# Ledger of designs, part 1: VH-VL binders against q6pze0r851to1025

All scores and structures are predictions.

Target 1, 175 residues: q6pze0r851to1025
Amino acid sequence: STCHVYGEGHFRTFDGESYSFDGLCQYTFLEDYCGQENGTFRILIESVPCCENGLTCSRKVIVTFQDQNIILQDGKVTAVQTAESTDCRERSANLYSIHTVGLYLIVKLLNGIILIWDKYTKVSVILDPSWQNKVCGLCGNNNGDLKDDFTTRHSSVAAGALEFANSWKTSQECS
Structure headers, positions and changes below count from the first letter of each chain, unless a header shows other numbers; antibody chains are not in Kabat numbers.
ipSAE, averaged over its two directions, is called F for ESMFold2-Fast, E for ESMFold2 and O for OpenDDE. V2 adds 0.75 times the mean of E and O to 0.25 times the DockQ between the complexes of E and O.
[cut] marks letters that were taken out.

## First folded at step 1 (VH-VL)

Design e1 (framework fv_emapalumab)
Fold by ESMFold2-Fast, scan of step 1:
Structure e1 (fold): chain C 175 residues (1-175), chain A 121 residues (1-121), chain B 111 residues (1-111)
Amino acid sequence: as target 1 above (175 residues)
Amino acid sequence: EVQLLESGGGLVQPGGSLRLSCAASGFTFSDYAMSWVRQAPGKGLEWVSAISGSGGSTYYADSVKGRFTISRDNSKNTLYLQMNSLRAEDTAVYYCAKDLYYDSSGYFDYWGQGTLVTVSS
Amino acid sequence: NFMLTQPHSVSESPGKTVTISCTRSSGSIASNYVQWYQQRPGSSPTTVIYEDNQRPSGVPDRFSGSIDSSSNSASLTISGLKTEDEADYYCQSYDSSNHWVFGGGTKLTVL
């Protein structure tokens, strides 16, 4: 299934729920931790405003996967190893691939996740079917049920998009 | 299947008021955002206003802000556009459009047949 | 805060391919999704492309959409032209100040 965000915070979850949220903090777009310590990846997003009118001109994307941090920013990709890994060299081989197709940067992760970025505001994620009901974040939980797409970081169902999205901030210091 | 039927159009004097209605059927009305889009005779399409599925969020084009009010009654499956202080440049066919999503996205999958509003003296 | 500019008209014979452009005046065309609507004379608009390049069910695969960052434009391409394709075509995208902006429309004549 596919999840995406574009423009001034227009989201569509994997299960088909749509909502608007234009926050300026860093948010968990998608992860498999979901309150557990045994997760394997995170995709974070951050809006970059225009100087002139305060509109979102771009989104920064950070992918953390198998001790790698892949940063998509300013039309470029930077990949660095996580400082906490002691066996980085062994696990670096063939973890992901990066392709350019027209306007888009495509990052394919070995775990069956495809990330598509237009170098501006539009970010899309395509999941392998094996990820059914194993993810959480602003993209929803990918379980085929629209009723619980506003599942917060604390595993409750939010009444609205603002409460839902704010639960996925990576730092409570940001408001 | 899905049907959108506009009504309430007609001839009105400048400065007058008119209320448009759009009766929806064939889908769960409250699950989708709705919009009004107009088209002046011989001209292109112009987005006028949008409302979310719950009615909690409303949006207006600058040309109608303060004069037009969009609303919906989900118990009656009906969308409304209250038009006040009408001007000659408001003369147009007004279309009711169903959004593909619960929040207003601008991805319209169904359009009504339109209702003509003529503002003249 | 932006305009979408389309050519006023385009003409082509049956069976050939036409492309209609939609150019954004400020900001990137790729910043927001682009939709395409078809309006035949005397009829209501109908959607032929949404989210840049997606086709609604029932729309033939000879209709396709694309984005070109070098010209800051979106394009609607119609291959295998048929007489029934004769219509006005409108692009549309999001502008947060005005919310949804339509292009001026392109009249397609199939001769």
Scores: ipSAE 0.000, ipTM 0.461, lowest interface PAE 17.3, mean pLDDT 81

Design e10 (framework fv_emapalumab)
Fold by ESMFold2-Fast, scan of step 1:
Structure e10 (fold): chain C 175 residues (1-175), chain A 122 residues (1-122), chain B 111 residues (1-111)
Amino acid sequence: as target 1 above (175 residues)
Amino acid sequence: EVQLLESGGGLVQPGGSLRLSCAASGFTFSSYAMSWVRQAPGKGLEWVSAISGSGDYTYYADSVKGRFTISRDNSKNTLYLQMNSLRAEDTAVYYCAKEDYVWGSYEPFDYWGQGTLVTVSS
Amino acid sequence: NFMLTQPHSVSESPGKTVTISCTRSSGSIADNYVQWYQQRPGSSPTTVIYEDDQRPSGVPDRFSGSIDSSSNSASLTISGLKTEDEADYYCQSYDSSNYVVFGGGTKLTVL
């Protein structure tokens, strides 16, 4: 299943809901925490505005996975460890791979998540079927049912897209 | 099966107003963004305005900002374009266009209406 | 804010291949997907290519799309040209200032 956002916040969820949300703060695009402490990843998005227009020129994407941050910004991918496990063992497993196909950047995570970025406004996420009904965020819950696509951070179903999307704003201060 | 039927076009004097309607059928109207695209006689396509499936977000071309208002009534499966302060330059065939999403891909404007002619002249 | 520039017209004989270009004035052509529409006189546009190089169901495989970063352009290529291909062709992409941007259109004549 695939979810994407492009342009001025045009979203299509995994379950097929379309909506628009032109937020300029940081938002949870996709995660598996869903109100619990024991999640394994987060994908966050941030709109980068144009000069005098105030419209979105590009999106910054932050992927947090296995204590690493993978940052998609300014046409580049930067991987930064948020905390290294230096106590016992060196892990030799490759947790992700990065590919360039034309001008697209593709990040493949070991957990079956594929992130595609056009280096500007379009961000797409492809999930392995094993992730059905295990995720939440602006992409919806990937359960094959449109009735609960607007599930908020507080596990309620929003009446509209604005309430839904605003519930996924992170605690980061809006610039 | 998917049908878009425009109405409301006609002759109007400069400075006048018109409201265009687009009746949609054959798909879940509230799930798709809709656009108005116009074409002046003998000229190319020009995007005018877009509205999200919920109706909460609207976008306008610079040439129509402040004069045109896009809206939708999802209970009636109808898209609207309120056109105020019309100019001779707004003379065009106005098309209603549906955006689509194909699994894993994006296909914009998969369906277009037949268009309705708006003529602004004295 | 950018413009998409197409040639005003192209001509070719039946059975040959024609290519229509669509050049982006600023930013990379690959920054956003490019779609191509066909419009015959008196008709509404129809999609012949979406997402740079994808073909809708029912569009013959002699229609193809491509992106060329060196010229900052997208191209629509029609092989095995037929008289029914005579139409105006429009490229379209997305802009942060205007949701949708169309190219000026190219009139294809099959002579």
Scores: ipSAE 0.005, ipTM 0.462, lowest interface PAE 14.6, mean pLDDT 79

Design e11 (framework fv_emapalumab)
Fold by ESMFold2-Fast, scan of step 1:
Structure e11 (fold): chain C 175 residues (1-175), chain A 124 residues (1-124), chain B 111 residues (1-111)
Amino acid sequence: as target 1 above (175 residues)
Amino acid sequence: EVQLLESGGGLVQPGGSLRLSCAASGFTFSSYAMSWVRQAPGKGLEWVSAISGSGDYTYYADSVKGRFTISRDNSKNTLYLQMNSLRAEDTAVYYCAKDAYYDSSGYPEWFDPWGQGTLVTVSS
Amino acid sequence: NFMLTQPHSVSESPGKTVTISCTRSSGSIADNYVQWYQQRPGSSPTTVIYEDDQRPSGVPDRFSGSIDSSSNSASLTISGLKTEDEADYYCQSYDSSNYVVFGGGTKLTVL
């Protein structure tokens, strides 16, 4: 199944719900923590505004996976280890693969998640069936039930998209 | 199944007033922005007014500002358009339309579904 | 303060492909989703394409939508044209300043 966002915050969840949200902060697009500490990844998004009128010019994507941040920004991919992972432990360096097809950057994570970025505002995530009912965030919970797509960070079902989306804001400062 | 049923259209003289209603069912009414879209005989579609799901924000096309008032009663699942100081150019079929997205931005985006429409004729 | 411009009419023979354009006068066509509505005489509009290129359930694969940022336009393409496709077609977009904007409409005639 596929989830995407583009333009001025036009979202379509894995279960087919569409909504609009013009968030100016950092938000959890997709994760598998979902209130627990045994999660393995997070995908965060930020809107990058134009100099006037607050229009979204592009989206920055941050993938946190295996103590590493994979950053999609300014048309390129950069991987940065967190400070905690510099203890010289033997770790696999093969966490993901990158493919460029036309204008798209495709990032395939070791855990089977595919991220597609047009280097502008559009971000898409493709999940294999093994991720059914294991994820949460702005993309919904991927359980095949439209009614539960607006599940907040606090595990309640929001009445509207604004309440839902704001619940997925991270602690990063807005600008 | 989502249903929208308009009522209140009719013949009115220039300078007169008329109130349109739209009865909604099959969805959580208060979670969606609602709009009125009109179409003059033989002409195209023109967006007229919208109201947020909460009713806290209203929007109007320049052609109707100061004359039309949009409102809603979420306890009755009903949308209204109060039309005052009517002019011949307000003659049109008026459609009630549900915003397709949950009300997150506070302004209308696009419509699905549309009501059947109700005809308003302004003539002496 | 943007406008969407469509041709007033288009016509084609049954079985052929027809394309209707929708050009945005200011700002990028890609900044906001584009929808296409079909309206038969005496009927309410119905959605045939939403979010640029998506089809509602029940709409045949013959209908497709696309965006071309270089010409700042959206297009509705109908292949395998049938007489039942005769209708007026409207493109529609939106923004935070102008809210909902409709194209002028295109009358499709199947000859």
Scores: ipSAE 0.000, ipTM 0.496, lowest interface PAE 15.9, mean pLDDT 81

Design e2 (framework fv_emapalumab)
Fold by ESMFold2-Fast, scan of step 1:
Structure e2 (fold): chain C 175 residues (1-175), chain A 121 residues (1-121), chain B 111 residues (1-111)
Amino acid sequence: as target 1 above (175 residues)
Amino acid sequence: EVQLLESGGGLVQPGGSLRLSCAASGFTFSDYAMSWVRQAPGKGLEWVSAISGSGGSTYYADSVKGRFTISRDNSKNTLYLQMNSLRAEDTAVYYCAKDSGWELLEYFDYWGQGTLVTVSS
Amino acid sequence: NFMLTQPHSVSESPGKTVTISCTRSSGSIASNYVQWYQQRPGSSPTTVIYEDNQRPSGVPDRFSGSIDSSSNSASLTISGLKTEDEADYYCQSYDSSNHWVFGGGTKLTVL
């Protein structure tokens, strides 16, 4: 299934719910931690303004997967190790692949997640069916039920988009 | 300059088969999802089938599922629709349509001129 | 799984404004993007609005799209009507199975 955001915070979740939220902080777009320590990835987003009126010119995307942070910013990808461990006994090379296809930069993760970025404001993520009901964040929970797509970080269902989206801020210091 | 050219339409008896082709040019074919949309004479548009840019995902309208197969050959820049067990209700002009997205079914930014399929007894 | 319902026909005089509705029978109209296609007689369809309210390059500012969740409808509005706007207009969205659903079409006559 597919989830995306574009422009001034126009979101469409995996289960088909749409909403608008134009936050200035870093937010969890998608993850599988969902309140537990046993998750395997996070995808975070930030809006990058270009004008005095606060219009969004682009989005920065950060993917944390295994021991790597993959950063999509300024039309390019950079990958950095999050841990200093020098070794995996078995080859873990190719945990992801990066492609430029037409206008899009595509990151394919070995766990069946495909991230698509137009190098500007549009960010899309496509999930393998094996991820049904295993994810959370601004993209919803991918369970086929629209009623609980506003599931907050605290496992409650928000009445509106503002409460929902603010629950997915990665830092309480940001307003 | 994007061009989509359909071929393969014609007259066929009920229960018969036809294969439609759509030759694409003017864009990187493998970067975009493709669809078939049909229109019966004097009627509205009806989506038939879609295929992702990689060819890994296919989608079918309930009315054609099990009878029609969409496929693509990215090395030849060609989209196909194999139509089996044709019914009178399948009589229509079949349009090849280019999706604006790679693996995302977004919207149709270009359409071909269509090819007529007539199913009659 | 759902239907998109449009009026069969609308008509208006040159220079006036016309609005064509597209109502979703079940589920929220806002659940998936809505596109609008124009088909002139003897021609293939072309996109006039995509993703609810965006215009492709070359489409005049006279064309606009909107979503109204209270009526569960999308609307295409054409202002400053011209004779060349005579065409069939189709809305389109997606169902829960990722199937593309077209509205029945609206014939616009400019008299």
Scores: ipSAE 0.000, ipTM 0.474, lowest interface PAE 15.2, mean pLDDT 81

Design e3 (framework fv_emapalumab)
Fold by ESMFold2-Fast, scan of step 1:
Structure e3 (fold): chain C 175 residues (1-175), chain A 121 residues (1-121), chain B 111 residues (1-111)
Amino acid sequence: as target 1 above (175 residues)
Amino acid sequence: EVQLLESGGGLVQPGGSLRLSCAASGFTFSDYAMSWVRQAPGKGLEWVSAISGSGGSTYYADSVKGRFTISRDNSKNTLYLQMNSLRAEDTAVYYCAKEGYDFWSGYFDYWGQGTLVTVSS
Amino acid sequence: NFMLTQPHSVSESPGKTVTISCTRSSGSIASNYVQWYQQRPGSSPTTVIYEDNQRPSGVPDRFSGSIDSSSNSASLTISGLKTEDEADYYCQSYDSSNHWVFGGGTKLTVL
């Protein structure tokens, strides 16, 4: 199943809901924590404006997986260890792989999640069927029911896209 | 102006092969999933195959799986359908269809004119 | 893994209202969006309704869509019927496992 965001906040969830939301904060695109402390990954997104206020020219993507933060920004990828990690070079080589295919940067995580970035505004995530009903965030809950894809961080169903997307902000101080 | 133009249809014998093309213009081709939908003479619409914008994911109806291959060349704005081991039941007009938003939107905002494939002796 | 069932034909006089149903054989009709396509004789299909009840730009407000969970059906309603509305109408739905499923189609005759 696939989820996308591109341009000025055009989203398509795993279960097929389309919506628009052009927020300027950092948002949880996809994770498996979903209110629990035993999750394994997070994918965060942030719009990067052009010289004109409010116009999105690119997206920054942050993948948190095990001891690594993988940052996709300015057409580049950077992997950063967390403060508590020891020597993770050998472990990192087995946790993910990065490929360039045509105009796209592809990050494959050991857990079967594939992230595709056009180096600008388009971000796509592909999940295998084993991830059904195990994820949450702006990509929806991947449970096969389109009508509850606006499930908020608080496990309620939002009335609209604005309420839904704002529930997935990583900081309430950002507006 | 969005345009989709199919080509490659024609008459083939059972067991033969045929390759359909769809030339796309008027939109950013690589941003949209594309599908092939067919319609047998006097019958309804039947989805055949789909491909994601990047070409990384492909899907097939059970009736064509293992015989048909969908592909795309984003540098040429062209969608393809390679049809092998053709059967009389594959006789239909084949439409190229653009998804309205992105992969899994489920609706087609533009359709080509269709190209007729006839499988008979 | 489901079928969408439509009546084979419906007919009505100009100026009247007609409704075409689309019933899902398994699972809830409300689980996935429903689209409606119009195909006039000799033409390619065009979208008249997407995501249950939305109209594309250029489609008149005489066309409307609705979902009824109690009958497990979607409906396309055309009010103020005109002769140019004569066409075949197809419903369509999808999910992550079924991809695209079309109804069998309904021939609308405007008498």
Scores: ipSAE 0.000, ipTM 0.464, lowest interface PAE 13.9, mean pLDDT 80

Design e4 (framework fv_emapalumab)
Fold by ESMFold2-Fast, scan of step 1:
Structure e4 (fold): chain C 175 residues (1-175), chain A 122 residues (1-122), chain B 111 residues (1-111)
Amino acid sequence: as target 1 above (175 residues)
Amino acid sequence: EVQLLESGGGLVQPGGSLRLSCAASGFTFSDYAMSWVRQAPGKGLEWVSAISGSGGSTYYADSVKGRFTISRDNSKNTLYLQMNSLRAEDTAVYYCAKDQGYSSGWYDLDYWGQGTLVTVSS
Amino acid sequence: NFMLTQPHSVSESPGKTVTISCTRSSGSIASNYVQWYQQRPGSSPTTVIYEDNQRPSGVPDRFSGSIDSSSNSASLTISGLKTEDEADYYCQSYDSSNHWVFGGGTKLTVL
């Protein structure tokens, strides 16, 4: 299943729901926590304006996976160890792999999640079938049912896209 | 059917201690944050404390911080509130409440227990 | 950090519409979700509105919630007022440090 966002907040969820949301805050694009603390990853997105007119010219992507933050910004990938683990001295080459194919930067996580970034506004995530019905966020829940794709952070179904997307802000102080 | 049943309330002297329990049923207990909310006789609701589904994160109102400890035992579907150094102003009905979901910074209380009375007097 | 201010009491006749306000003293009312609870004498609270404007299963559609950023307030509106609506109503929100704040409560009398 594939989920993407491009341009001025044009989204398509794993289950095929399309909506538009042009937010300037940081949002949870995809995670497997979904109201629980037993999750293993988060993918966050943030729009970056580049012109005087304020149009989105790129997106910053942050992937939190195991003890690392993987940051996609300014056409580059930066991996940083999280503060949660202070006893690690070695880097793990097995947690993810990075490939450049044409205009795309591809991050493959050990857990089978593939993230594709065009270094501009388009961010895509491909899940293998083992992730069906195990994820949440702006990409929806990947359960094959369109009716609950607007599942909020609090496990309710939003009446519209704006309410749905606002529930996935990482900080409600941002407007 | 979601049910929350508080117990452990009673009469205690100032400076004393008391432990409240809340037995939960009808939902997957470990998936949801839980809160304690109190209400003094004839007064409004006051939030006391909250705990995440795993028990890894706890939050306290300034009025109880350092004196009360919230905890949970997910294997027993039970929430606890350990209350130390009790004061007359802690006299209230204490309610156990379930969060609708878990998120980093937001909690919606969707089910409440019947409450247990704690009276602090000499 | 902030207070939520409600009117102490409100009264209205059966069949009419009543609105109860909840005003935030600092920071935007839209920064965090607002919930509304109903409490009848001798009973535990029950949720009538969550996440600003959502109704739990079993709550009639004559209960609705709204946010008004211009007055920095949340409102609970009850239309087609019935005698069984007589109760205390509390709004509730939280701050960026995950501290819950309850309003002072509004006593609704149906005359």
Scores: ipSAE 0.000, ipTM 0.443, lowest interface PAE 17.8, mean pLDDT 80

Design e5 (framework fv_emapalumab)
Fold by ESMFold2-Fast, scan of step 1:
Structure e5 (fold): chain C 175 residues (1-175), chain A 123 residues (1-123), chain B 111 residues (1-111)
Amino acid sequence: as target 1 above (175 residues)
Amino acid sequence: EVQLLESGGGLVQPGGSLRLSCAASGFTFSDYAMSWVRQAPGKGLEWVSAISGSGGSTYYADSVKGRFTISRDNSKNTLYLQMNSLRAEDTAVYYCAKGEYYYGSGSYLFDYWGQGTLVTVSS
Amino acid sequence: NFMLTQPHSVSESPGKTVTISCTRSSGSIASNYVQWYQQRPGSSPTTVIYEDNQRPSGVPDRFSGSIDSSSNSASLTISGLKTEDEADYYCQSYDSSNHWVFGGGTKLTVL
């Protein structure tokens, strides 16, 4: 199943719910923490506006996986270590692969997650079937039921897209 | 446009201390590892220390371990190097360098460098 | 735990090609990516090659990098030499003990 965002905050969840939200903060696009400490990854997104019009010109994507931050920004990828451990840092580089296919940049994580970026506003994530009902964030919970796609960070179902999306802000200081 | 500006260099006696600063602009400072690289007069480049974007991991060349401390203040976009127990062989131009980690072997590219600040250790 | 060894100096005429080697003393040169930096007199280093053979934006295609596992060396090749290429060149790689290692540097003179 596939989730994506494009343009001025047009989202489609894994379960097929569509909504619009054009926030200016950093948001959790997808993660497996879902209110607990036992998670393994996060995918975060930020809209980058055009100077004159305020329209979204691109999206910055940050993938946190196995003590690595993989940053998709300005048409390129960089990876930075966030771990305090020094013993196995080189092995982290083997936990993902990066490919350029036409105009798209593709990040494949060894855990069965594929991230596709058009180097502009469109970000897509494809999940291995093993991730059914194990994820949360702006992409929904991948459980095959549209009725609970607006599940907030606090495990409640939001009445609308604004409440839903705002619950997935990574910082409460951003408004 | 990425800019790195070092300051804090000067003349010190052996056994003395100095703190170097590097003011960064033009990129999201907290997303990138930073390093100090030095160059003794007329000699080659020598890596001194590195710090992760979060500040949680620090690394040191064996020649400075226990004497130098690298740190950063991400709220001020500033990198620091606290140098203690300075020796004559620490005399060098100290460069602030932005790190970019590429996947594969764990190598950090030093993609942008400051202009350097001279540290002279002599009596 | 390893050293990177470069020739102290190389020289060549304008329009010719030079190759600068960078030999790893222990472990495979292919185990970690190699970067190349150019430092002109009185200036800070700038990157001319990263990830063994990639060119940053603005670096002419006259600059290329390669790895030779049989000699355990990386090489920087500069074709069509110009006077502005006169500089010190440094290779750099990463030791798995979390150390960044620079080669000793090569002074390129364009005569």
Scores: ipSAE 0.000, ipTM 0.458, lowest interface PAE 16.5, mean pLDDT 81

Design e6 (framework fv_emapalumab)
Fold by ESMFold2-Fast, scan of step 1:
Structure e6 (fold): chain C 175 residues (1-175), chain A 120 residues (1-120), chain B 111 residues (1-111)
Amino acid sequence: as target 1 above (175 residues)
Amino acid sequence: EVQLLESGGGLVQPGGSLRLSCAASGFTFSDYAMSWVRQAPGKGLEWVSAISGSGGSTYYADSVKGRFTISRDNSKNTLYLQMNSLRAEDTAVYYCAKDIEYGDYVFDYWGQGTLVTVSS
Amino acid sequence: NFMLTQPHSVSESPGKTVTISCTRSSGSIASNYVQWYQQRPGSSPTTVIYEDNQRPSGVPDRFSGSIDSSSNSASLTISGLKTEDEADYYCQSYDSSNHWVFGGGTKLTVL
C-alpha cells in the first residue's frame, strides 16, 4: 500500500482517499501508536514555506523508530538518538538504511516501512502487507475501507478533511 | 474523461522563441504533476521538463536547461512551455503528459502533441 | 548520466510470447522505477507498465514487467501476442543526474 503528500497539501491515503490540507504545524503522517503506548514508530511532517507567495517549498520529515530520530530536512538526512544513553559502545543495529536514488532519498526501516522523499514537497510511504489495519495518521488506517480514512486521533470519524487533519497536529501550541 | 490539448506549435527560425500551451480537463489539475515529452520526426521519446502540482518544483533535461521554462496556471487548468534560443535539434512533436500519482512523474495520459519546426 | 538500451526491433508470430529488454548503462536498474510505454503509428504513447511491474486499468494481464539486477536490465514481456500489440515500445527510468531517460524504443512486428 502507498500513501503520498505533495505540493501544497495534496494527500492520497493508503485506501485511496484524496484530500487537500495545507497546514502550518507539525502533523502525524503515519504511526502505529494510534492512541496507545504499544507503538513502535512515528512519521511526522512539517511544511516549510517559500518567501515567494507563501508556497510550500519543502517538507521536513521526522521518523522516530527504535529510539532514533531520523530527520529529513534541507536535502539532508540526520539521525539523532531519542533516548539519551551514556553507553556509547552500543553498536549500530542496522535498524534502517538510507539510499539516494535519482531525485529521491529513500529510508527503509527494518520493520518493512519504506519512506521516499524527493527533497522537496513530496513524501511517500510504502507499507509491507503485514501493516494492514495497524496504522493511523494523515495517511489513513490502511484497512481497505475509504469510509474510515478520516479517523481522528480520538478514534472518531471526521465529517471533513480539515477536522481530520487538524486532529493529527502533534502540539496544541501551534495554531 | 481526461483530456490534454496542446497548442502553440509552428514554424520558427533558429534563435527564435515559442510558447506551448496544454489545456487540461477531466481531472483536478492542481493535484497532479505535469511533464513535456518530445519526439523528433522518426525518432524516440525524450523527456523535456516536469512541474509539480503546485508549481513549486520544476525539472529540466540538460539539453534544454537555461533555454526552456515550464510553468502552469492552475486557475486556467493550463500548462506552459516557454522555449527560447530554439535550435534545429528542437524540431519535434511536443506532448503534454499527466502524472499518475501526485508527483511520481509516470505518465498515465498524453495529449495528441503539437509540432514545432525550427527551420534554417 | 546513464542510457537505456533496447533492441531496435523484435518480431514474433501471433499467440507467441515476446520479451523486450531495457539495459541501464550505469548505476543499478533496480535503484529507480522503470515504466513501459506503447506507441502505435500516428498515436500518442500510452502506459502499459509503471513502477517496474504494475499495470494500469485496461491493460491486459498478457503484459508484465520485471527487473533483473544480474544483467542490469528491465524486461517487458507480452504473452499471447495479438496483431494490435504491434507498436513501438519505450522503457523509461530516472536518476538525479540525468532526470527522466527514455530508451531508444523497440519496434514490435507481429507476423
Scores: ipSAE 0.000, ipTM 0.457, lowest interface PAE 15.6, mean pLDDT 80

